# VH-VL binders against p93756r25to151, part 26

Target 1, 127 residues: p93756r25to151
Amino acid sequence: EIQLGSKLVVGENTLWVSNNGDFALGFFNPPGLLNRFSIGIWFNSNSIPYDQRKVVWVAGAGVVVSDNSSYFELTRNGELVLFDSLLGVPVWNSKTNRFSVSSALLRDDGNLVLLKDREEIVWQSFG
Short names: E, the ipSAE of ESMFold2; O, the ipSAE of OpenDDE; V2, 0.75 times the mean of E and O plus 0.25 times the DockQ between their complexes.

## First folded at step 14 (VH-VL; framework fv_lumrotatug)

Design A1 (at its last look DockQ between E and O 0.53; V2 from the best seeds 0.00; counts 0 for: pae O 3.8 > 2)
Fold by OpenDDE, look of step 14:
Structure A1 (fold): chain C 127 residues (1-127), chain A 122 residues (1-122), chain B 107 residues (1-107)
Amino acid sequence: as target 1 above (127 residues)
Amino acid sequence: QVQLQESGPGLVKPSETLSLTCTVSGGSISSYSIHWLRQPPGKGLEWIGVIYYSGSTDYNPSLKSRVTISKDTSKSQVSLKLSSVTAADTAVYYCARGDYTFLTGYRGFDYWGQGTLVTVSS
Amino acid sequence: EIVMTQSPPTLSLSPGERVTLSCRASQSVSDYLVWYQQKPGQAPRLLISGASTRATSIPARFSGSGSGTDYTLTISSLQPEDFAVYYCQQYDSWPLTFGQGTKVEIK
């Protein structure tokens, strides 16, 4: 379970991983780009090299951030925000501040869900 | 400490294929990308191509039709082949580590081989 | 490809002097700029990455600055071992491209 205020930062190589370990969420380089990063979910298998791991979801298709301490955060008001530190602006937002989000969970099926009262799904990546 | 070393023939005839090997020690080539670069005598640097830790490759468009980069993980070696060479391909050839990964991207070449001179001449 | 242009081609200086080398990109490289030092008969050595971050074991007298298309490598006080050719390189996009180099030679 991902708590409000949790943050992933470009360059720190930290991931949010599903309970069964089959899926990971984190920054990755989209194909053809050296220094741009997207937030996505991919199959987490040690048998597959990182650059060949299939991405099953991307936060805002085509949205990228620079390698300048940019971050992806589950904010305290319950929004997923991708922030470009170079530009100084959010470049993607789940727009879920009105849903009383209490936590997030990367499910074992690869679906990232935002939960109300830790039970009710109010937003999901595959939805 | 990571070390790279280029090896291969120093003389190649025109129209033949230039073949070089980069031997990497002190680290696994499956952990980072290896690049090939060259520098004609008295001139600047040119990027030739890269082979990623997965084995995928990217090439400079100016050389793509003639370049093949491969690797043998078991031998910790990366190979460069450049076909149909001419005098313009005379240069010191370098292999270098580019710390490019799925998660961190490229940030420059931090380790280089000493380079090997390849002269194209009849 | 992005064209990198360095200036001046050659710079003749004496030890102790301040050195300023320029590198210009044909389009913005978003601070994805590297500086190398190369001495005769040697491979290039990484000096600066990300336009302003010194590589490991690089003396503090070396610094990088700039943004967009214009970048600068500065040596605050030139040392005898600093006479070399300096190259800038962009890694904003493929293919990787280098400047033609600036030779810093002794006056």
Scores: ipSAE 0.028, ipTM 0.715, lowest interface PAE 3.8, mean pLDDT 91
Fold by ESMFold2, look of step 14:
Structure A1 (fold): chain C 127 residues (1-127), chain A 122 residues (1-122), chain B 107 residues (1-107)
Amino acid sequence: as target 1 above (127 residues)
Amino acid sequence: QVQLQESGPGLVKPSETLSLTCTVSGGSISSYSIHWLRQPPGKGLEWIGVIYYSGSTDYNPSLKSRVTISKDTSKSQVSLKLSSVTAADTAVYYCARGDYTFLTGYRGFDYWGQGTLVTVSS
Amino acid sequence: EIVMTQSPPTLSLSPGERVTLSCRASQSVSDYLVWYQQKPGQAPRLLISGASTRATSIPARFSGSGSGTDYTLTISSLQPEDFAVYYCQQYDSWPLTFGQGTKVEIK
């Protein structure tokens, strides 16, 4: 379970991982974008080559940020925010600041969900 | 360790298609992007294009209408085809690889083939 | 397309001398810049990436500096193996483009 205030940073190669480990959420380098990264969800297995790790969701339908220090955060206000540190602006957010989000969860089906009271889904990546 | 080797005909007639293969040994190509470059004798380097880890491609706009790059991951091979060649396409052709992957950005080419001279002449 | 211009075209120097090579981009490349060394009959060798970061196994006598449009490669004390052509290459945007090279040769 992903707590309010959690973040992922480009260059740190940290991931949010589903409970069974089958899915990961993190930064990846989209083909054709030389020094740019997106946030995505993909199949996560040590035995699977990267070209076979299917990306099943991308934040903002493929918006990108610069390398190094750009970040993806579940804010204390319950928003998912993708921030480009070079440009100094957010490039995408979930628009969930009024939904009383208590946490997020990357589910074993690959769906990222935002939860109220740790159980009610108030936002989801595939919805 | 990782080695790249270009192969193909050294002579190509004008108007025909130049066809080269880059074979990668001592490592995998599945997570890396492979590039083709060329260098006319005594001159500088020109980037031709790239095939990404995903299998998609991008080409130098100056060559895009004539170039195709493809790969066969099971054979660890990347091919280059350049159609309608002229004497201006005479060059040493290189394949190259860097640390440009699904998780990492481009940081230059740390692995190059030895290069192969292709001469376009009647 | 970003045009990379290197100067000077040729330097004639002796071992032990300091070399300063210039690379200028037609627009800012934001430190997305690589330096290569190429000896006769060989493929280029990666020296510097990110304008200033030495590649693995590259001797400390090689250093890169600069920002924006203006970049410099310095060799603090030339060794016999350093006589070669040096290329800069930007990776800010596609297509990747190279400077025309600076030849460092024996005086």
Scores: ipSAE 0.388, ipTM 0.779, lowest interface PAE 2.1, mean pLDDT 89
ESMFold2 (binder alone), look of step 14: mean pLDDT 89; pTM 0.920

Design A2 (at its last look DockQ between E and O 0.41; V2 from the best seeds 0.00; counts 0 for: pae O 6.8 > 2)
Fold by OpenDDE, look of step 14:
Structure A2 (fold): chain C 127 residues (1-127), chain A 122 residues (1-122), chain B 107 residues (1-107)
Amino acid sequence: as target 1 above (127 residues)
Amino acid sequence: QVQLQESGPGLVKPSETLSLTCTVSGGSISSYSIHWLRQPPGKGLEWIGVIYYSGSTDYNPSLKSRVTISKDTSKSQVSLKLSSVTAADTAVYYCARGPYTFLTGYRGFDYWGQGTLVTVSS
Amino acid sequence: EIVMTQSPPTLSLSPGERVTLSCRASQSVSDYLVWYQQKPGQAPRLLISGASTRATSIPARFSGSGSGTDYTLTISSLQPEDFAVYYCQQYDSWPLTFGQGTKVEIK
């Protein structure tokens, strides 16, 4: 379970991982880009070479951030925010501040969900 | 320790295909990208291309039509083929290890082969 | 492609002197800049990554700085073994490209 205020930062190579370990969420370089980063979910099986781990979801189509301490955060008001530190602006937002989000969970099926009261799905990546 | 070593003919005739092999030891090529570079005598460095563990490749557009990079994981070898060579392709050819694929960590080529001179001459 | 331009082409110095090498990119490379040292008959050796991070086993006298399009490699006190050609390289965009090099030679 991902708590409000949790943050992933470009360059730190930290991940949010599903309970079974089969899926991971983190920053990656989209194909052909060396210093631009997207936030996404991919298959995380150790049997799959890292560069072959298929991305199954990306926050926003074609959205990228720079390598300037940019970050992906579950904010305290319950929004997923991708922030480009070079530009100084958010470039993607789940727009879920009105849903009383209490936590997030990367499910074992690869679906990232935002939960109200730890139970009710109010937002999901595969939806 | 990681070691890379280039091997292949040092002399190639014009219009023929230059073929080199990079043998990697002391480390796994499965975690890193392998790049080919070259340096004409007395000149600077040119990036030729890269092969990832997946087998996918990226090439310098200036050479793309003539370059093929492949790998044999079982032998820990990466191959370079450059077709239709001319005198302009005379250079020391290097293979080098790139950063871990897909990660946002370190960059640059931290391990290099010693290089092998390939001369194109009739 | 991104064009990397180094200056000066040649620098003649004596041991103990401070060295400042310049590398300019045709467009911002966002600190995705590395420096190499190459001695005659040898492959390049990685010195600096990410504009300012020394590679493993690189002496502290080597340092990198800069941002955007302008970067600098500094050798605080030139040692006899430092006479070589120095290259900068961008890894911001494909294709990877190098500067033409700066030769640091003994005066």
Scores: ipSAE 0.018, ipTM 0.659, lowest interface PAE 6.8, mean pLDDT 90
Fold by ESMFold2, look of step 14:
Structure A2 (fold): chain C 127 residues (1-127), chain A 122 residues (1-122), chain B 107 residues (1-107)
Amino acid sequence: as target 1 above (127 residues)
Amino acid sequence: QVQLQESGPGLVKPSETLSLTCTVSGGSISSYSIHWLRQPPGKGLEWIGVIYYSGSTDYNPSLKSRVTISKDTSKSQVSLKLSSVTAADTAVYYCARGPYTFLTGYRGFDYWGQGTLVTVSS
Amino acid sequence: EIVMTQSPPTLSLSPGERVTLSCRASQSVSDYLVWYQQKPGQAPRLLISGASTRATSIPARFSGSGSGTDYTLTISSLQPEDFAVYYCQQYDSWPLTFGQGTKVEIK
C-alpha cells in the first residue's frame, strides 16, 4: 500500500510493486527518446518470458519528463502528479484532489487504484 | 560475465547485402537496447542504429534507407543487414550495449563485442 | 545532427605528464557526453558518462569537465597503458555522434 506523500524519482530506479510482485509501476525510458522518461505499469514477474514483459499502462498516454530529478508523487491532497523538474511544472495529474483519497494500491492484476478509507476505489488506471 | 560477439561473412561483394549477427551470452537482453556501430580502418566511429528492448528501431539517417536491425530474444541475438554496399562500407562492425536501458536510459556503452572486419571487395 | 570536434588531433607525451583533451559540440549537449578510450585492435572502453561521472573501475586520474558546448577530458598523470585514441560522443539527440578522436602517443 502506497501512502500519501510517496514519491518516485527519475534516476533512483525505485518501483511501486504489487503484493505478488507480478506488476511494477515506475519510470522507464520510452524507445526513441533520449533522456526522457514516462511513468508506466509493466509485467514484473520472473515467470513471464522477457519478450512478453510489456508496459500495460502509461500515465497521460505517454507524457514524458526530463531526467533532472523529475518525479511522480501521490500528494497529500490525494492526487497522482507527474512533475517535470527541468520545466518546473506538472505535466499530468489524476485530478482526484476532491475524492478523499487515503492511499493507493498497485493490485495484482496491474491496476493502480486510489482508495478512500483504504477500501473504496475512487480512481483507477484501467478504464 | 556478459559477452557480445559479432559473427558473419568477412567479405561482401559490392551491391550485395552485408549481414551480421550479435550474440549476447551470460545474460538476458529483455531490458536492454542493442546498438550497432562501425569504424572504417584507421578512422572514427559511426553509430548505425539501435533495436530497443521493445523491439522497435531507430537508424542513423545517413544509413536508414539501407539498414535493418532485428532481434530474436529467445536466442539472445540481434541481426544487422546493410544493403547495396560499396567500398565505403568497409569497416570493423561492433555491437554494443549499455546499462539496464529500460529504467536508466542511455549512459554510454560498457559492453562491446570484439568487432568484426567486413571488407567490401570484388 | 550535432557535430563533435576534438582537438588536438594528436598529442605526443611522456608518462607522468598531465593531458587535457578538448571536445566541442556544434550546439549545447547539456552534459549528455561520453568519453571512450580505444587501443589498437580493441573495442572502445567507456571512461566517463554525463560529462563528469567515471564509469566502473576507471582510475581516478581520469576526470571529465565542461558544460554546454565545451568539454574536457583530463588525465592527471599519464600511465604507460593510457597511450590510446580518445573519443567523445554526445547523447543529447539522435543520431548519436562521435568526435574524430585524439591520439595520445608516446614521445
Scores: ipSAE 0.508, ipTM 0.818, lowest interface PAE 1.6, mean pLDDT 89
ESMFold2 (binder alone), look of step 14: mean pLDDT 89; pTM 0.927

Design A3 (at its last fold request DockQ between E and O 0.60; V2 from the best seeds 0.58)
Fold by OpenDDE, fold request of step 19:
Structure A3 (fold): chain C 127 residues (1-127), chain A 122 residues (1-122), chain B 107 residues (1-107)
Amino acid sequence: as target 1 above (127 residues)
Amino acid sequence: QVQLQESGPGLVKPSETLSLTCTVSGGSISSYSIHWLRQPPGKGLEWIGVIYYSGSTDYNPSLKSRVTISKDTSKSQVSLKLSSVTAADTAVYYCARGPYEFLTGYRGFDYWGQGTLVTVSS
Amino acid sequence: EIVMTQSPPTLSLSPGERVTLSCRASQSVSDYLVWYQQKPGQAPRLLISGASTRATSIPARFSGSGSGTDYTLTISSLQPEDFAVYYCQQYDSWPLTFGQGTKVEIK
């Protein structure tokens, strides 16, 4: 389970992984884009090289950020925010600050969910 | 470890098409991007183009109209074709790996072929 | 395209000397700068990426520094095997572009 305030930063290669390990969420470099990264969810199979892993979800329908300490955060007010440090602005937001989000979870089916009271789904990536 | 090797005719006549092949061993061309570069004798390096692990291509705008890069995964080979050559296309041609790592992106050309000289002359 | 300019064109030195090579970009490349070493008859060899990160198996005497438009490759103590041409390359924007090179030759 992902706590409020959790952050992924471009260049740190940290991931949020589902409990069964079948899915991972993190920054990835779309082919053909120099120094640009998107936040996505992909099949996390060790039998498949990263470059060949199937991406099943991308935040903001393919929004990219620079490799300048850009980050993806579950904010303390319960929003998922993708921030482009080069532009100095958020480029994507789940807009879930009104749902009293208490945590996030990357489910074993690859669905990223935002939870209220640690049980009620108030937002989901596949929704 | 990854190894690249260029092959093809060392002499091409003006107006003809330069054709080279890059054979990649020690790794799969479906796992990373292969670039073509060239270096005229006594001069610097010029980037020609790339074929990504996805199969997509990008070319230097200065050469785009004349360049075609393709690959044969079954043979682990990447091909370069440069049409309508002139003396200005005389150079050592290199293929190089420029990995677009899924998590890290491009970080330079870490593996190179030894290069092959192609001379354009009548 | 981003134009990369290296200086000096040629540098004549003796083994043991400190070497400083300059690379300037026509616009900021945000540390997306690579250094290569090329010896006669050989392909370039990756030395530094990300402006300051040594590639695998590169001796500690090689170091990269700089930011924005100005970058430097330093060899703390020139070894006999270091005489070569050095190129910088940006990967901030397409197309990838190289400097014209600096030749480090024996004095």
Scores: ipSAE 0.438, ipTM 0.830, lowest interface PAE 0.9, mean pLDDT 93
Fold by ESMFold2, fold request of step 19:
Structure A3 (fold): chain C 127 residues (1-127), chain A 122 residues (1-122), chain B 107 residues (1-107)
Amino acid sequence: as target 1 above (127 residues)
Amino acid sequence: QVQLQESGPGLVKPSETLSLTCTVSGGSISSYSIHWLRQPPGKGLEWIGVIYYSGSTDYNPSLKSRVTISKDTSKSQVSLKLSSVTAADTAVYYCARGPYEFLTGYRGFDYWGQGTLVTVSS
Amino acid sequence: EIVMTQSPPTLSLSPGERVTLSCRASQSVSDYLVWYQQKPGQAPRLLISGASTRATSIPARFSGSGSGTDYTLTISSLQPEDFAVYYCQQYDSWPLTFGQGTKVEIK
């Protein structure tokens, strides 16, 4: 599980990974966009050579941030926020600050969910 | 170890199409972008274009009307075609690849082919 | 497009000397700058990316610095194997563009 306050930063190449390891969420560089990054979920095939990478979800339908330590955070108020640190503004959020989110989970089917009381889905990426 | 190798005719007549192949061994091309560059003898480098890991392409505007880059993932090959060549297109042609651009973005080319000289001459 | 201008065109130096190569961009490239080394008959070799980050296996005598429009490559103690042409290349915007090169030759 992904705890409130968890954060991914462009350039650190850290990922949120599903329990079985089949999916990863992190920053990637969209084709054709120099020095710009999006948050996506992709298939993360362990133990098998990768022949194809496929991004199955992108936050904000492809909004981008600069690589100046821009970040993606599950805030303590229960929102997912994609923040462009060069511009000093958020470019996307999940709008879940009033949903009583306690944590997030990247499920083994690749769906990112926000949970209330660690059980009830109150937001999902594939929804 | 990833290796890139250019192949194709070394001599092309003016007005014809220059056609080269970049063969990538020691790894898959499905997750990487492959770029083409050229260097006229005794001159500097010019970027020609790229085919991204997604299969989309971008070209140098100076060459865009004459250039096509394509790939055959099953053969780990990337092709360059440059139409209507003139003597000005005489150069060493390179294919090149950066590190894992999906995660890091472009950060320069750390893998280059050995280069192949193409001479445009009657 | 962004024009990259390198100076000087040629340097003749002795082994052991400190050398500084200059690269100027026609507009700010925000540290999106690469340095390459190219020896005769070979493909370019990546030295530095992000203006200052050495590529894997590049000796510590190579360092990059600068910001905005003005960048430098420094070789702290020139070795005989460092005879080559050095190119800078910007990646701030498309198309990717290179400087014309600085030839470093041993006196």
Scores: ipSAE 0.696, ipTM 0.868, lowest interface PAE 0.9, mean pLDDT 90
ESMFold2, look of step 14: ipSAE 0.590; ipTM 0.844
ESMFold2 (binder alone), look of step 14: mean pLDDT 89; pTM 0.927
OpenDDE, look of step 14: ipSAE 0.320; ipTM 0.805
ESMFold2, look of step 15: ipSAE 0.526; ipTM 0.818
ESMFold2 (binder alone), look of step 15: mean pLDDT 89; pTM 0.926
OpenDDE, look of step 15: ipSAE 0.029; ipTM 0.701
ESMFold2, fold request of step 19: ipSAE 0.619, 0.662; ipTM 0.850, 0.854
ESMFold2 (binder alone), fold request of step 19: mean pLDDT 89, 89, 89; pTM 0.920, 0.921, 0.922
OpenDDE, fold request of step 19: ipSAE 0.237, 0.162; ipTM 0.799, 0.760

Design A4 (at its last look DockQ between E and O 0.36; V2 from the best seeds 0.00; counts 0 for: pae O 2.8 > 2)
Fold by ESMFold2, look of step 14:
Structure A4 (fold): chain C 127 residues (1-127), chain A 122 residues (1-122), chain B 107 residues (1-107)
Amino acid sequence: as target 1 above (127 residues)
Amino acid sequence: QVQLQESGPGLVKPSETLSLTCTVSGGSISSYSIHWLRQPPGKGLEWIGVIYYSGSTDYNPSLKSRVTISKDTSKSQVSLKLSSVTAADTAVYYCARGPYEFWTGYRGFDYWGQGTLVTVSS
Amino acid sequence: EIVMTQSPPTLSLSPGERVTLSCRASQSVSDYLVWYQQKPGQAPRLLISGASTRATSIPARFSGSGSGTDYTLTISSLQPEDFAVYYCQQYDSWPLTFGQGTKVEIK
């Protein structure tokens, strides 16, 4: 379970992982985009060659940030925010500040969900 | 422990197609991009192109009309095809891979094959 | 494409000497720069990426510096195993391009 204030940073080699370990969320370098990074969810075990389903979700459908310590945060306001530190701006957010989000969870089916009271889904990546 | 090995014919006639294979052992290619480069004897390096972990490719614009890179992940192999060769294509050909490319992007190549000389001659 | 120009073409030096190698880009590469070492009959060896970050197991005598268009590789005290050709390579934009190399040879 992912607590408010949790953050992933480009270059820090950290991931959010589902409970059974089958899925991970983190930064990756999209093919063809030199020195640019997206946040995505992928299969976290042995992947099949040529399998595009290896990355099953990308925040903002391919929004990218620089490698200058850009980050992805579950803010204390309950929003997921992708921030480009070189540009000094957020490039994507979940728009969930009004939803009383208490935590997030990367589920064992690969769905990233935001929870109210640790149980009610108020936002989801596959929505 | 990861090793790259180039293989293919050392002599190719002008106007024919150069075909090389890069075999990767001691590791998976699923999270990495594999690049091809060449170095004419006694000269510097030229980047030919890349096949990404996704299977998509990008090529040096100077060679794009003549080059195809493909892979067979089940055999951990990446192939280079360069058509319509001339004497200017005589070079040592390398395949190469960088560390952590999926997560950190390109940061140089720390895994190289030993290189294979291809001579284009009548 | 970005043209990388190295100078000088050749340096003849003795072990123990300090070496500075120059690499100049035709436009800013924003520290997206790599240095390689290549010995005869061998593939290039990665020394430095990001203009200044040493690759794993590279001795501290190797350092990179510079910014924008002008970059330098320094070997603080040349060892016998350091006689080789050195290449810079930019990764700011496609295609990846290399300098023509600087040969460091024993005097």
Scores: ipSAE 0.448, ipTM 0.801, lowest interface PAE 2.1, mean pLDDT 89
Fold by OpenDDE, look of step 14:
Structure A4 (fold): chain C 127 residues (1-127), chain A 122 residues (1-122), chain B 107 residues (1-107)
Amino acid sequence: as target 1 above (127 residues)
Amino acid sequence: QVQLQESGPGLVKPSETLSLTCTVSGGSISSYSIHWLRQPPGKGLEWIGVIYYSGSTDYNPSLKSRVTISKDTSKSQVSLKLSSVTAADTAVYYCARGPYEFWTGYRGFDYWGQGTLVTVSS
Amino acid sequence: EIVMTQSPPTLSLSPGERVTLSCRASQSVSDYLVWYQQKPGQAPRLLISGASTRATSIPARFSGSGSGTDYTLTISSLQPEDFAVYYCQQYDSWPLTFGQGTKVEIK
């Protein structure tokens, strides 16, 4: 599970990975962009180079951030926030602060879910 | 250490296809992106395109319709083909390694071939 | 494409002098700026990446600075081996583009 306050930062090369390892969530370069990043989920196979891995979900279609310590965070208020540090603004938000989110989980099917009381799905990427 | 070396004909006739090969040693082309660049005599540098370690490619829009980059991992070679050449394509052609990371993107060209002059002339 | 403009086109200096080369981008390149040195008959050599990070084995006299659209390569004390053409290149956006170069020649 992903705890409140957890974040991924551009350049740190860290991922949120499903329990079975089949899916990963992290920053990637959208096609045609060198130093802009989106946050997304892809099938995590070591047999497939990263730049060829199919992204199955993207936080906010077309939303990108700069490579300036930008980050994707599960806030303590229970929202997924993509923040562009260069612009100094959030560029995407799950808008889930009212759902009493307690944690997040990247499921083995690639679905990122936000959980209430660690059990109830109150938001999901594939929803 | 990584070494790159361009090879191919130094003379190409107009309308024909320029074909060059970049042989990479001391490293795997499956681990890095290989770029092609060119420099007309006495002028600056132009980026032609790239083939990533995965085999995917990106090209300069100005040349996209005429450029094909491919690679043979078994030979550790990257190929450049530029069709329908004209005198404007006369240049020293370079292949270069351009580190590209999924997380951080492009970082510049840290290793270059010595370059090979290709002259387009009838 | 992002247009990179270098100035001056040529700089005539003597060894020991401080060198300041300018590179301007038509739009912000967000510090994704590289400097190269090229000597006659040779391929370019990577000097600076990320606007200010010296590449491996590059002498400390070389430094890069700047942000947004304006960047500078500085040679604190010009050495005889430093006479060459210097290029800046952005890697913010496709296609990769270079400045036209600044020639540093001996006075």
Scores: ipSAE 0.056, ipTM 0.730, lowest interface PAE 2.8, mean pLDDT 91
ESMFold2 (binder alone), look of step 14: mean pLDDT 89; pTM 0.924

